# Designs tried in a protein design chat: miniprotein binders against q56419. Part 194

Target 1, 326 residues: q56419
Amino acid sequence: MEGRTLEEVQEEVFKRHGVLVPKKELEDLAKALEEAGLLLTEKVEARLKEEEEKLKRERPMRLAGLSYPEGEREARAFLEAFRASYPGEGEEARVLLMPHLEPSRVPEVYGAALAALEKTPPPERIYLVGVAHRPLKEKAAALPVPFQTPFGPALPDLPALQALDALLPFELFNTPLAFREEHSLELPLFFLKGRFPEARVLPLLVARRSPELGEALKVVLRDFPGLLVLAVDLSHVGPRFGDTPLTRTLAEEARRRDLGFLERLAEGEPEAALAFLGANPTRIDGVEVVASLLPLLRERKGKVLAHRLDLEAPTLSAVGAGTLVL

## First folded at step 14 (miniprotein)

Design ih29
Fold by ESMFold2-Fast, scan of step 14:
Formats: structure tokens, sequence, C-alpha cells
Structure ih29 (fold): chain B 326 residues (1-326), chain A 108 residues (1-108)
């Protein structure tokens, strides 16, 4: 509504939908939106600037006490419970694909990731690549500040982040506010920091395919070796995600799609994995991450440790989650 | 209290309209999604509540637009969604994202 009068809004609604909305209702809506801080006003701009300035110092926990325990002792017990939910042993990882879905929904999948981390030598740094759930000014972004966890702050690897920024054709530190509320980084980081408390992190978000990011990361990983983590969920099916209600057939197709994707990645064939998902549209939120990181995934063989399609009976929907070691 | 009451108001407005227009199955699904938000909130799972609300807001907007719902109803539903988002403690960025998705869905 910024820069528009109520009369202009009323005219646009009439033009697009063929109905004249009562002025009182438009006034009530505009007031509600302004009171909610949604209009781009001086008030909203001031709040966004303040939040952005805070993010120059640290990224606070947002999901502590909700998705994981706030206290360190309770957080350690939480990790042990998740590890215990996976009956297998892990394998050493140089690349780890793990979910960012609410952990309590797929404890055995996070348990498999923990098992892999237990078999992996402590890395000096972790390249944590998540999926942007808010728009980024560029195809990818990073936030070079400490991320708070119950195990203490996950410190940024500033030299490696600066090296990465220097190799990219865009500003890497371009959308700090996108990191304020980002579970695709916060939830995996909880598990990663619990296992590797001394590791520095590169918190990266991908919004759109960026081949230049993968090429730059290949160079940076050579000079700054570390663990690469792809924090991605798999199939999203059902009404919650704009699809039809989940049937047994649709669930089986989603499981087949997830496993076919993961198996091709495990063969070191990421292009084949992307092709297997078929024509647009895709139902896996990690596709842009995988497409960006092709140079890092080619010819790396590994193993799928776990996969689950988590069913939400009330919504007749499901989200796939998996753990893959390369 | 207030948050759950606003979710119930949202449910009543949308579900009534859908049932009046023969969309019994979709009305049931939306009712169940709103109950999921309420149960997530009762269990302290605010992240799931936020995720469900964000997707639900866009789904409601698309469905109301597809059915040719009166703009008065669309605006009332929008007000309720934003009230729920504010009461849920959603960040300014998350609320702004809902607003953009809702606006795009009704523009078609």
Amino acid sequence: as target 1 above (326 residues)
Amino acid sequence: GDLIERLEELAEEVIRYLKEHGEEELAREIEEQIKDIIEALKSGDTESAIEILTELAETIARVLHRLGAPEELVQKVAILIFDVAKALGMSLRQIYEIAKRFARAIER
C-alpha cells in the first residue's frame, strides 16, 4: 500500500476482481496492516534497520525451548536420545546431507546424521548450506557472525568466508535479515555444534541455483578444508504444500522419488539425481542447493543411512527426510 | 486465549464459505490444518505452527480467489491471518512474507 491511497487500492480491487469493496473495510484492513507493521513506513523501516544492526553482532537462538532444549545438560540428553533412535552405525563423512525438518518428527534420521558425525574426525570448519525460506538479494548469502546454540556460540570462519566472498561475482553478505528466522541453518547447527563444539562455521543460504557458488566453494575447500553439510528436506506432498491429499500411491511415489534422488547422489552422479526428479515442478526443497554444489558432489561415492517420509495425518501431507554420507 | 480465538474465527469464516460452495473436502482439510496449528501451539512447537500458518495463508488465498469469493470476505480473512501471525509472535519478515504471498495469490 506504500505510495498508494485507499481510493487507488479500492480501484485496483474493483479492476481485478469486479467488486467495489466498502471504504470502511479497506480502512480497517489498512489499519490492521499498519498496526501489524507490514506497510513500508518509517516505523517498519526503523525496526528492520534495528534488527539488521543487531545481526552484525550475533545471531540469537530462535527455536531454543521449542525444537531443542535451551540448557546445555538437557541439550546433551536430547542428542543422546536422537542418537539412540538410530540402531545402525554411521560412516565417516566428507559431505553430509541431513534434514532441517522439525527433529522430533524424524528422530531416527537425525540419529543417523549423529552416527555419521561420531565416525567423522572433528573438522576445523563446517560449510553449512541451507535453503533460503525468505528472498535473498542475490542467489546465495552468508552471515559472518557467531550463531548462538545451547552448546555455546558457533563461531564464523571469517578468513574462509572472506576468501569465498572474494571469489564470488556478487556480495556474499547481502541479506542479513534472511538469517534472523532460518530453521534450515539453526536446526542442523544444533546437532553439528553438539558433536563438533570447536568447529568454526560458514552459514550459507541458497535461494536459486548458483554454479559460481559451487566453483568458488571448491577452491575455498581446497585451502580451508572442512565438512560440507547440505541441510535439505526431501519430498513435500499433500494439501499443506499445494498438492492433493496424500494417498498410499502418492506416498509410495514420494518415497521412490526421495530414494532415487539420494541413491544417485551416493553414486557420485548429482546431475543424474536432478534429472531423476523429472520435469518442472520439483517437490524437493534441496534441488537448488544440489544444483549449486555440483562441482563438490561429482564422483563422490557414499551411502544412504536413513530415509523417512513423515506423515501428518491431520493435514494428509508428508515431508521426506534423509541422511546421506559422501 | 486470544490467539486460539482468532484461529477459530479464521476457521469459521473460511470453512463456512467453502461448505456453502460445495467444497466439503477442502473445508475439512483447512479445519484440520488450523487444529494442527492449535495443537502445535499447545505443545510449544511454535516453528511448526508458523510453517503451517504460512502455507495455509497462501492456500486459503488461492482457494478463495479460485471460487470467486467476495473481496469483503477475502479482506476479512486477510485481517484474521495477520492478527494470528502477530499474536503467534511471528517476526516482521515472516509476516511480511505472508502478506506478499497472500497478495500475489489474490492478484492472479
Scores: ipSAE 0.000, ipTM 0.096, lowest interface PAE 24.1, mean pLDDT 82

Design ih3
Fold by ESMFold2-Fast, scan of step 14:
Formats: sequence, C-alpha cells, structure tokens
Structure ih3 (fold): chain B 326 residues (1-326), chain A 108 residues (1-108)
Amino acid sequence: as target 1 above (326 residues)
Amino acid sequence: GDLIERLEELAEEVIRYLKEHGEEELAREIEEQIKDIIEALKSGDTESAIEILTELAETIARVLHRLGAPEWLVQKVAILIFDVAKALGMSPRQIYEIAKRFARAIER
C-alpha cells in the first residue's frame, strides 16, 4: 500500500460512513495484509517446491476414479467397452493420432485407437506427444519418471529421453510442474499402457512450434525405434473457446475442417494440412504438435479410422476428435 | 566430490546386485573399472574417464539384462550413469552414444 492510496482510503471511509479511521490503524491494517500476502506467497512457494520434488520420483494418477477406473480389473473392463464401441477393424500404426479429451465423450474414437493398437506389434517404446495446457519454460518438455496407471507404472525410456535431450538446443526436463495435471498425456497413456504394458514411454509436451524437436525426434526414432503417438484434439468451437455459439452450420464447418486436416495428414502432406487450417481457420490444439513434427509426418500415408464432433450443449460448444494411423 | 560420490553409489548398487546373484568375478571387474574412472579423474585424465564410463555403461546394461534384473534397478542404474556422464562434462554426442549403447543392451 502507498501513502497516497492510504490517504484516499481514509477520506473515502469518512465520506461514506462519517468515521475518521486513524491513519495508524489503516497503516497497521495495510501492513498486516502485506505480511499475510508475503506469508501466503512463501507457503505457496514451499508447496510448489515440495510438489516438484515429488515429481522427480513419480507422476501420480490424477484422473483415476473420474475419467477411468482406479482398479486394474475395472480398468480392463473399461478398455474392452471402449474397444467394443468401434465396430471396425484397426490398421497397423507407426504413427497414431488419437484424442486426449474425456474418453466417455467420444468412445468410438478411442475404440478406433484401441483397434489400431491391436493391429500394431508391441513397441519397445512409445513417444507420447501431448499438448501443454500450462506454460512451459521452453517450447517443449518431458518428465523422466514413472507415470502411475491402473495397469501399473508406465516406465520412462531413460536412454531415449537422454538421447533426445542431448540433441536439443534447450533442456528437455525443464518444467516438472506442467506434468502434475496434464490430461493430454494421462488419458492416452491409460489406453496405451493397457494395450502395451511392457513398453517404455517418452512423455513429451509441446507448448509452441519447435522444429528442432521434430528434427531431433527423427534422429532418435531411427536409433530408438518405437510407436509415435500424437495425443491431440481437433476443432474447438463455441463460447467456451472464445467463439460464437455453435449452430448447425458452424458444426458442419468444424467437421469439414477436422476431416480436411486429417485427410491431408493421411496423404503424407502435413504442410498441406497446416495450410488448409490457415485458409479455413479454427482452433485445433494439435497445430503446434503437427508443425513441430513435420519431419516425422511427411510422405507417410495412412487412414482416418474415426472422427466425431462432441457437442457440449450447456455451453453451445464442441470439440472434435479423431483417430488417424500413418 | 559429488561426482565421486555418484560413482561410488553406482558401484554399490551394481556390485551388490551382482554378488547377490553369484557374479563375484564380474563384480570385481566392474569395481576395478569404476576405480579406474576415479583414478583417471584424480590424475586430470577426463578423456580416459569418459572412455571407461562409455564401455562400462554398456557392460552394466548387458549384465543386468542378462540376469533379469528388476526394472527399478535398471532405471536407478541408468539415472546414475547419466548423472555421472553429465557431471563429467560429456558432450551431447558422447551422451547420445552412451544412451544408444545402453538402450540396445536392454532391448526386449
């Protein structure tokens, strides 16, 4: 509190309530509030440091009992139900694009991903690339610790993570706290660990376009082969995302944009997919991931297995989700 | 000081596991290689320390994999090896080489 502000407060109280609050009482109150604020800041900093230390050992489940069951038996039944939601056959994937939104909202899309994983031979490791929903100190980050799941811990591929770190112009393990609450990794990981319990994982987050990440991953994947998973949602439309309330026309446009994007990726033309979005703008959270991973997506042909636009009626909003194998 | 402590911790974990599994001769060989790294560091020969660590990392990985060591131990040993490599000031290329050799040794 500054002296000018304190004098203004004193004058305002007198004018509104006819009470002269002694300046010393206002000073004492301002001091107490400032001291309380400093103490709160110190407590918050101590708590964040404690959480960061815990994250150096493991990443606990955050969505168990909410988005998926806590127990292994119930979790396996849950996976089987999602697979059953997709009537088609999968196709073998070297690259899998799958969603990370709440699974119950798009069960057929997750079912298509499971179908693809059933056709895919067990990989030594999974490169799981999600979208940072919290700021990162760098364009991308990873957390090299076991991630807990109902199927047991998904273990980090420490050699492959260190190899990746060595090739990057920034520290890869730069923002542990960003991983504390991150559904773009936790939700796909539930499905991946259920299907490939022995695979080690590289849990990666992209916050901003990082061509250097894509170039480094191209080298690392050659020496450390594995399944590349892009865990991204598609169109975000409506007021929840700072847009106009959803109409039938806007929903149809969103579906067209999603499919146009996915189909261009399926043709091995990721630059064309990005250009298509530039010409037909919508908020797709996977843009920065795809733009970062261009070297891994070029000239890889594949197939769109599923697409759905999930309607959120209370907010007149929608989120697109799809499964693509390359 | 810290670097030597990490090397000693690496030695302790690996040698204990090998002795518990009847690999007395291999435990002695690994102990001697770690001592050679420490001696090279004390003499200012960081280049030799790096060479020995690179070979040792692959050897440890192969042995742990052959003996069916539990994943928690493989993870702990990997952490210690990369901590030592970084403390030695190994270049990105050298760290990449250790990572590649270690990963191939523990392949399923």
Scores: ipSAE 0.843, ipTM 0.940, lowest interface PAE 0.8, mean pLDDT 90

Design ih30
Fold by ESMFold2-Fast, scan of step 14:
Structure ih30 (fold): chain B 326 residues (1-326), chain A 108 residues (1-108)
Amino acid sequence: as target 1 above (326 residues)
Amino acid sequence: GDLIERLEELAEEVIRYLKEHGEEELAREIEEQIKDIIEALKSGDTESAIEILTELAETIARVLHRLGAPEELVQKVAILIFDVAKALGMSPKQIYEIAKRFARAIER
């Protein structure tokens, strides 16, 4: 009990409430709490080990029936509706930046991504780089298992993942549990698998800036060509994100911040994009991903296809989303 | 040991598929190469085991691709090959080379 004796606890209760609690009852309570704590710890550890073992075989869908339809036919219609929400034409992508925000909130942004994929020849593999929303043991991680989708399993590119692992100064497959609940991979993967059903995938998460990952990916992409996808959201503003309530001025600042960042990436100047955010207050969740992938983004010019700042009126908050092709 | 068990599992999966598809001679050749790896390991000749595995990995990948093997089998074989490579203590450069050869062999 944090240094108190049972006798001291008994005396304090008597003085405060006029009740003498028998020492045995206090001892029994302390023992029961300790035993319950040990049992809960053992149950949690056993469950985590079981979940980790399951993740060695496959990564099941978590957002089916919530963010996208479970059935293949309904999922296909859902994709077509998102494509139709974007009136413009796409452009071929070697690198695609797309959001991982709830798709129904920014359908035209996902539609723009689909338009770009429509113009892109089917890749042998997709390097899907998301943002870790759970702690990783290292700066980055991957999970080399099939990811279930309504269009069938997105199969891992095992040779390319092993090649990447071989070049890194840390174990790439270091935190399987971080992938159990990860929308930054699951939501863009739904769209990517629907468009490129035969492409193998490298599902990658970045938790902290890893220049080693970018350098290794530059080598791997040369020998294992594919589509690089950065699944990142833009500005996070308002009380939901620990900021002041959204005003017209703050929304305009967020839009300028998002577009200034994307435009600098489109000019092939990722260092300038990061410097722009440093000069302008930011909560862009893709910063660590972009900073890790600098060698892949330099001197690669492209185009911003769409941008939206999604407003959450009840919380006076907003999240930015964009589609950029390089 | 686990390494020998992985090699035996690799042999069983590949040889079963090849025999089911009328490739008796290739099945025999692959079985002999896996036996050569196992014997090299028993004699402490890890270097020879690594050389044989590197050539075998590419050969298996090419044959399975040529025969239109199910992706599930290709995935399982790749897992076994890389498990064996790591258990052998292959260097990052050697693992990268196997990965590159395997990937090229299974390109669509």
Scores: ipSAE 0.854, ipTM 0.939, lowest interface PAE 0.7, mean pLDDT 90

Design ih31
Fold by ESMFold2-Fast, scan of step 14:
Structure ih31 (fold): chain B 326 residues (1-326), chain A 108 residues (1-108)
Amino acid sequence: as target 1 above (326 residues)
Amino acid sequence: GDLIERLEELAEEVIRYLKEHGEEELAREIEEQIKDIIEALKSGDTESAIEILTELAETIARVLHRLGAPEELVQKVAILIFDVAKALGMSPWQIYEIAKRFARAIER
């Protein structure tokens, strides 16, 4: 009864069911429906409050047993199998761009990331920047708690997170619930924790471009050096993303835009990478992260290790994934 | 038609969430119940479809509560269930009963 009068409800019931319901019965029903709606809302709110309180202590695994094995031994074998799926050698990374889509769909791309991590000295901390898949109260957010993994908890770097918070014009720890189910952090973290078990983590989500985040991170990284990881997917094309069914031409355009974007980043030209995409017609979700982190990406040359446009046949859709070392 | 599309959308949302949380057996059970509703509708057995939907609504609510599902998903699923119930020609009193059972199930 979203703004509808009882008279309108009575008329609708009569038109649809051919019965004229007495106003008192309709009033009683309207009250009962309103009470049921209120109960549903109250119970949802109570559950969210409970989940928010749990997140103040730790972030549990959500994709264990689905996207990666729950047990440590099985998880280690899984990680090594992904490394084996990439036939090349890695390059040392100061900045790593890797995907966050389902790993089994692009094993060579995650394997390339693992190869780069093998060549990279163990960092004291990892700045893990993902993409918010749920609304944030601000342009970006972080959650300063241990993130559970099959390799043990990834501990937060509290001093670095507090330094970052102090430099931002908004509260960094603003949306804990957005982290409850966030694969853009959980999936890359599985691989990062497996390779660097002692590294602390700054789990960061970007919802919209935040130049102030990039400027603040540049300052924090000077005092708290570490590995910067951009956990982003590339083109999103097809009906699942509000587009037409995948064609050869659309797939070629997606690959062209993905590679052109990555290659310009590899030349240390992130502004050129963004300009190349223009209106971002293939929906590269890394755009907002790259736009936020410009000061950290400029003049860093590197190499694209892998790229794949993965077909999701049931929906005639595809998602691009890549590994870039800077 | 639209009703079957709504049932398929409901199945996709719930089954995806359950599989993402390691509940593969329960996902198969719910998928089977939704399939049973669709089969009943195709055979013209609307009464059986209504009975299965009523039971399924309570089961889905209980499971989503146990797994701590997001508010947005719970609301989307509830709306899909009520849209299906209305499309099935359920009376306002039957729809209220589903809403009440759903609300109680997510309570504890």
Scores: ipSAE 0.000, ipTM 0.205, lowest interface PAE 15.0, mean pLDDT 83

Design ih32
Fold by ESMFold2-Fast, scan of step 14:
Structure ih32 (fold): chain B 326 residues (1-326), chain A 108 residues (1-108)
Amino acid sequence: as target 1 above (326 residues)
Amino acid sequence: GDLIERLEELAEEVIRYLKEHGEEELAREIEEQIKDIIEALKSGDTESAIEILTELAETIARVLHRLGAPEELVQKVAILIFDVAKALGMSPLQIYEIAKRFARAIER
């Protein structure tokens, strides 16, 4: 009834059903719905405040028992199975690009990431940069609390996070609720914590390109060295993502787009990688992350270890995933 | 005020741990430095309070690391130190310097 008069509602019901509803009944119904709406809004607001308060202490697992095992023993077996899915050896990573989609869909891609982590010396800290799937108050955000995993809590690097906050023109800890349900951090973190249990973490989300974040991170990484992880998926194609049904041609174009993007990053040419995506960069969710981190990606050469375009047959759609070491 | 309450909480956490580990003299020194910060604030000498906090933050981090303090305590102490630094109106560069000194003191 929002934006309609009671008289207009009464007229519409009469025209459709030949029934004249007394104005008093419509008034009583509208008042009851308004009161119910106010109570629901108040309850929702109270619940959100409660969740926000809980997030000041810790970030609980949301995908345990769904995307990965909740028990430590089962979780370690899960990691070894994924590592075994990739037949190659990794390379030492200073920057690691890995996916954040459902691991069971692309086990060889996560296996390649695990291979790279196996060859990487344990870092003091991990800069884990994911993609915001919910609105942020600013272009980027962080949550400075322990993130629960089956391997124990991944502890925040509080000094490095405060150093980063100090260099930014906006408040870094600006949207705690955006972290309540965020698979672009939770899924990569499961693998990272399993391989580097002692590393502290900077859990970062990018919603829109932030050159100031990249410039600040360049300074912070020099004084607080660590592993930089970009947790991004590649092409999103098909009806589920607002595109036409997947064809062989569209799938081939998506694979070419993904590999062309990753290969340019591997040559240390992130501006060329962004330019290569051309007219519709939104089909790769990592664009805003790469655009923000340009100062950290320039002139770093590396290798694409794995790539897969995963088919979702029921929706004739697909998501690209890759592992890149720089 | 809230700032003094946070300084008192910082003192309580650190001094309790130090006394439990036989560091009575160091506990007394840290208690005196925190009292010096509080007195500087009450007299309007914010610059002295900032100088004392900057040195104290590194000292606390180094001592907790040397004694093998639980990570939960290190995290709580870091939170209190940065809350105090921000409440004191420390500049971004001053906060960055505390962060750098604290991190280096707790490195593995």
Scores: ipSAE 0.807, ipTM 0.929, lowest interface PAE 1.0, mean pLDDT 89

Design ih33
Fold by ESMFold2-Fast, scan of step 14:
Structure ih33 (fold): chain B 326 residues (1-326), chain A 108 residues (1-108)
Amino acid sequence: as target 1 above (326 residues)
Amino acid sequence: GDLIERLEELAEEVIRYLKEHGEEELAREIEEQIKDIIEALKSGDTESAIEILTELAETIARVLHRLGAPEELVQKVAILIFDVAKALGMSPYQIYEIAKRFARAIER
């Protein structure tokens, strides 16, 4: 109860149930609820502190055996199956936009990303920029530890991460717990590590648009060249995302919106891509990432390799996914 | 109306989190339990709705604890459960019992 008095609670119960509850009974209830809330908070805080300490050493796999195979041999076969799902050739990428949606739902889209990686010279490092699905203390964050994969640990590029941290007006390593369960990094990393096993990684999360991150990354990339990967999903439509249930018309609109956004990015016009989204009711996961990385996307032309709008039937919702090379 | 909308919001929050963590089977189980509550309400069987909600609250708390859900989500889910319980006409004592079971499940 936020700022509600016991008298207000008593009045509300009377209005709703026609019963006047004795003040002592309400006081006993309020005390019991307060004690339950305190116990919950104490237990959760203790557990989170323990998890945070573990994350100072390494980031373990969370989705192995669920979204991808745990064993290296099975993981490689899985990767090959996804590549086979895309019948086209890739294009060399300096910047790659790929999804972080459950891979099995959009195999052709991940296959297109793999095709692009096949045409791309092995980078010394990968700047992997995902979307924060948990609150960050700042607009963006990174975790400078090895990320476990079935192909071995993806090692952090500590000099590049430190250079980035030095250029930012906030502490880059600000929210370790946000990385404990973050599929926007883990799922793309599985594919990236499988293709570029020697590459070091800068695992970055964006929660809100951070132009300072894009400006800093432009400087760091000059001294520490690498592949920039934007791990973002596109349209989010339907009740699962606070919208109306998906209809054929809304699905067609979302697909058109996704493609218009990607095509403008492919022309090297990221501001035009953001402006194109306008007042449309559908949300695009990648907006805050693209808005943060404008200096890295301007005047860089490329090609949309794949796009799909995936239906989640139980919630009458859909998520757009695409692969774009720049 | 309002009560069913709150049950749907509760389903959306929990199912979204479970699916994002690869728990498709648990997501389906919780969705079916919420459908059972809605069906009981439509048939005027408030007693069955209360019983299912009480069991569901403990199940959700245990699952969220197992998956290490963020405190903000756990609090939001708890508030939605209590709002549904109040809308069902549960007594203050029954609501307290749900709160106690929820807290204990998160601890276990």
Scores: ipSAE 0.000, ipTM 0.156, lowest interface PAE 17.4, mean pLDDT 81

Design ih34
Fold by ESMFold2-Fast, scan of step 14:
Structure ih34 (fold): chain B 326 residues (1-326), chain A 108 residues (1-108)
Amino acid sequence: as target 1 above (326 residues)
Amino acid sequence: GDLIERLEELAEEVIRYLKEHGEEELAREIEEQIKDIIEALKSGDTESAIEILTELAETIARVLHRLGAPEELVQKVAILIFDVAKALGMSPRQIYDIAKRFARAIER
């Protein structure tokens, strides 16, 4: 109705539908809609502020009972089952790339990550870098609170987070609400906390390429050593992601792109990995994470432990997942 | 919202824990260092306040770690220390230094 009079609205309804709506009823309806909209906006704003205040204290589980068991014993058995799904041995990781896709869809890939963690000495802290699925006020963000898990709270490394914040040209703790529902942190954290219950965590989200984050993290990791975890999924193909329905050929192309990307990272050539994707277009949500962390990935050789392209048959779509140790 | 109030809260948390664990002398020493910070601030000597806080942060972290303090307390103390550091207007370099000293003191 913006820019239109009530008389114009009344006239249009009459011309299209042959119904004459009294001006008073239109006025009352407009007022009711305005009032309802204002009340809904105020309620939403109040709810968001309340949730933001809660997030200053802790980050509760959102996927317990859905993606992983709520109880500690059941969670431990679940974790052991994923490890058992991977027939290979792990390798020590200084940098671990693992998925954040629903674990039950790619159990062998999470099993490979667990195998790598078995060979890795317990770190003092874990730098857990996920992908923002909600807007951030800055290119990256962190939330410096305990994250609840079935194995107890994963405690933030407050000194390391403050050191990182001090080196950045933007406020690191800038978007608490983005962490309320963030599976790219919650799902990997379940596995990491189960394996390293004493490790403190830096929960980090990347929304856009931030070279300043990578440069700052290089400095912080030198003074605050720990395990760097990139929690990223690989190719996203098919109609669910705006592409053509998946065929055998397109699936083979996606697998080749994923493996070519991971193999270049394993050679310590992250710029080559990004260039490879540029020449072979795909939707990999981890691209901005890798692009941000270039200083931490260069000249680090490693091994691809597992890869799977998980088919979502009802939508003829697929998501790639892999485990890479560097 | 008061810098002095945050320092007093830090003192209360640490001193209470130390006294409950038989560390009366350390409790007195830490109480005196916090009073020294407050006195420096009241006299406009922010530089001395920053120097004392930097040493105190490491000392508190080391003592809490040695006594096996609960992680909840270590977390609360860290929050208070960094809140005080920022309220004092400490530079990024100075905050980084406190962070490094604190982290080393609480290593497992």
Scores: ipSAE 0.855, ipTM 0.940, lowest interface PAE 0.7, mean pLDDT 90

Design ih35
Fold by ESMFold2-Fast, scan of step 14:
Structure ih35 (fold): chain B 326 residues (1-326), chain A 108 residues (1-108)
Amino acid sequence: as target 1 above (326 residues)
Amino acid sequence: GDLIERLEELAEEVIRYLKEHGEEELAREIEEQIKDIIEALKSGDTESAIEILTELAETIARVLHRLGAPEELVQKVAILIFDVAKALGMSPRQIYQIAKRFARAIER
């Protein structure tokens, strides 16, 4: 009511509804609305606190029955169908870049990732680095709890997570609520747990460039060897992402941009990959992940196994997805 | 919580499992080491408490792994050990050392 006097409010109500509301009644209503606001704030805070406490014990599945089957048998058949979607044999991976968008939209790209995992010896642990879709209190975060999957819980590598936390200039286990609804970890994890059921996981989110994360991970990976997985999507093009409607020409440009980025990473030149994107403007959510992990990507040669630009016809938009083995 | 309470919880979980699996002597050794940590803390000797915890963490991890302990128990024990380590004010380097030794002990 600060932008309107109580007298102005009374006058307007009288003109529109023929009712004269006493000033005291408007004052009482304003106070009741203020109290209702406080009550709503209390309820929201209580609910968030409850959800945060639950996340201290485990991270439940959120996309089961939507993006993948709930039952273990059905989930296994679903995973094998994705593998079958890729006709290649894959390559052994020490570093795997794979997407995190809806798997059914790019089955051959997830199939390529599965092919690479098939050729990779079972790792002791998986460093799963995704993209934060919610704000983090720090540049990066981790959640040291079991992540539920249809194949059983993916258990955290608690010693490796504590070792990583010890090397960082910020608290690694910040912002647990950011993990409650996070498909950039849940979707890749479905495939990783299906292929490596005994591997422990470091579920990591990057919100902003963290060179200190990359430097710490280089040290930790030496003492705690494992598979590094970058779960990132590539070009985001079209009105859904604040761009012009997708045309054949723009789609071709997005494909060339994605492949140019991936090929430079495959040459072991991540700085060149980032510079290439800087010279060729595009919206890739994985840029912050790659920029954070530079020390782990340099001088690692590899191969692009698959790439797809997935069209969202209703929005004339597209998202690029790829599988890269280093 | 109370640091001593967390040490007692760690003792209860580990010693119960060891006794249930015929490791009476190891259970006694671990019980003694935890008592030594508690006594060091009561006397203000945090340095000795840290040294004993570091050795104990690896010993517990190795024994649980050898006996094929359920992952739920290994996870619970790891959480308690790192909670105790942080409550003791262990440096990042000391925490890293515990983590490295624990991880090696439970390697598959």
Scores: ipSAE 0.831, ipTM 0.934, lowest interface PAE 0.9, mean pLDDT 89

Design ih36
Fold by ESMFold2-Fast, scan of step 14:
Structure ih36 (fold): chain B 326 residues (1-326), chain A 108 residues (1-108)
Amino acid sequence: as target 1 above (326 residues)
Amino acid sequence: GDLIERLEELAEEVIRYLKEHGEEELAREIEEQIKDIIEALKSGDTESAIEILTELAETIARVLHRLGAPEELVQKVAILIFDVAKALGMSPRQIYRIAKRFARAIER
């Protein structure tokens, strides 16, 4: 009915079906449809308000029973199986880059992250920086509530979050609903909580480049030291991501692009890593996170522990994943 | 939220826990400091209220940590302290100072 009058609808029905529908019946139908639409809108708004209120208290698990086991014992065995998938030794991390795609697709990459965590002294807190998959009101956001895991709740570091909020030119706690379903935080958190059960967490999402976030985090990390985790995926190639079907040549290019990016970060040259991506066409998920955190990544040398390009044969697509310690 | 109500809620949570754990004298000290904040606010002396709150935040954090208070209580107390700080119109630098002092006390 939108953009058409009742008279136009009546005329078209008569022309196509030879039936004249009384204007009152069309008016009654239009009113019923509008009332149904209004009720659906009101119901959706009520549900969103209810979900937002729940998120003021805690963030429940969404991927338990799907991407990881719900029970603590089963979750522990699952985590150890991922560690066993990586045959190498870890390196101590001050900054850890790890993936957030489905863990079962790249078990050795998550295993490398677990190996690094084994060599890392338990931090008081973890700055967990993921990628927003839903719009944020600001360039970045955080949710200052317990995040449920099979290993118990990951508690927010409220003093550090408030210190960060105080230094930003925008409200940090600006979009609670964006955290309702966010695998870039939930999946890395499963592994981090399993290894550091006592660490508090700053769950942060980046939607757009925020140099002010990086500058604020540099100040906060000095006074509130902790492990910085960048939960980012690498190349996204193929039709599932709006690109041409994956070929062997394009897959090799994606692997070289991912490794070139990671190796430049490992040399402590994050601007060079970003410039490398600009010179080589790419769809790396973590660009906005790295661009926001430049002050924390400069002059920090490290090592790439693992990299895989996960091939999704049915869609002729692929997603790159890597583990980098700095 | 009413600033005075938040201060009273903070007092109730902390003082109840301290009394339950045999810290009667410290409970009285904290009660007096919260009363001093309220009286400073009633007299328009916001600067004194801010100074007392900053000192009180560290003291509360240190004591709760020493007594092995549950994380849920520490979180609730931290939220109340930061709500009070924001309601007082404290600057980013002042809120940062409270956060830093509170964190250092609970990390020991």
Scores: ipSAE 0.476, ipTM 0.820, lowest interface PAE 2.7, mean pLDDT 88

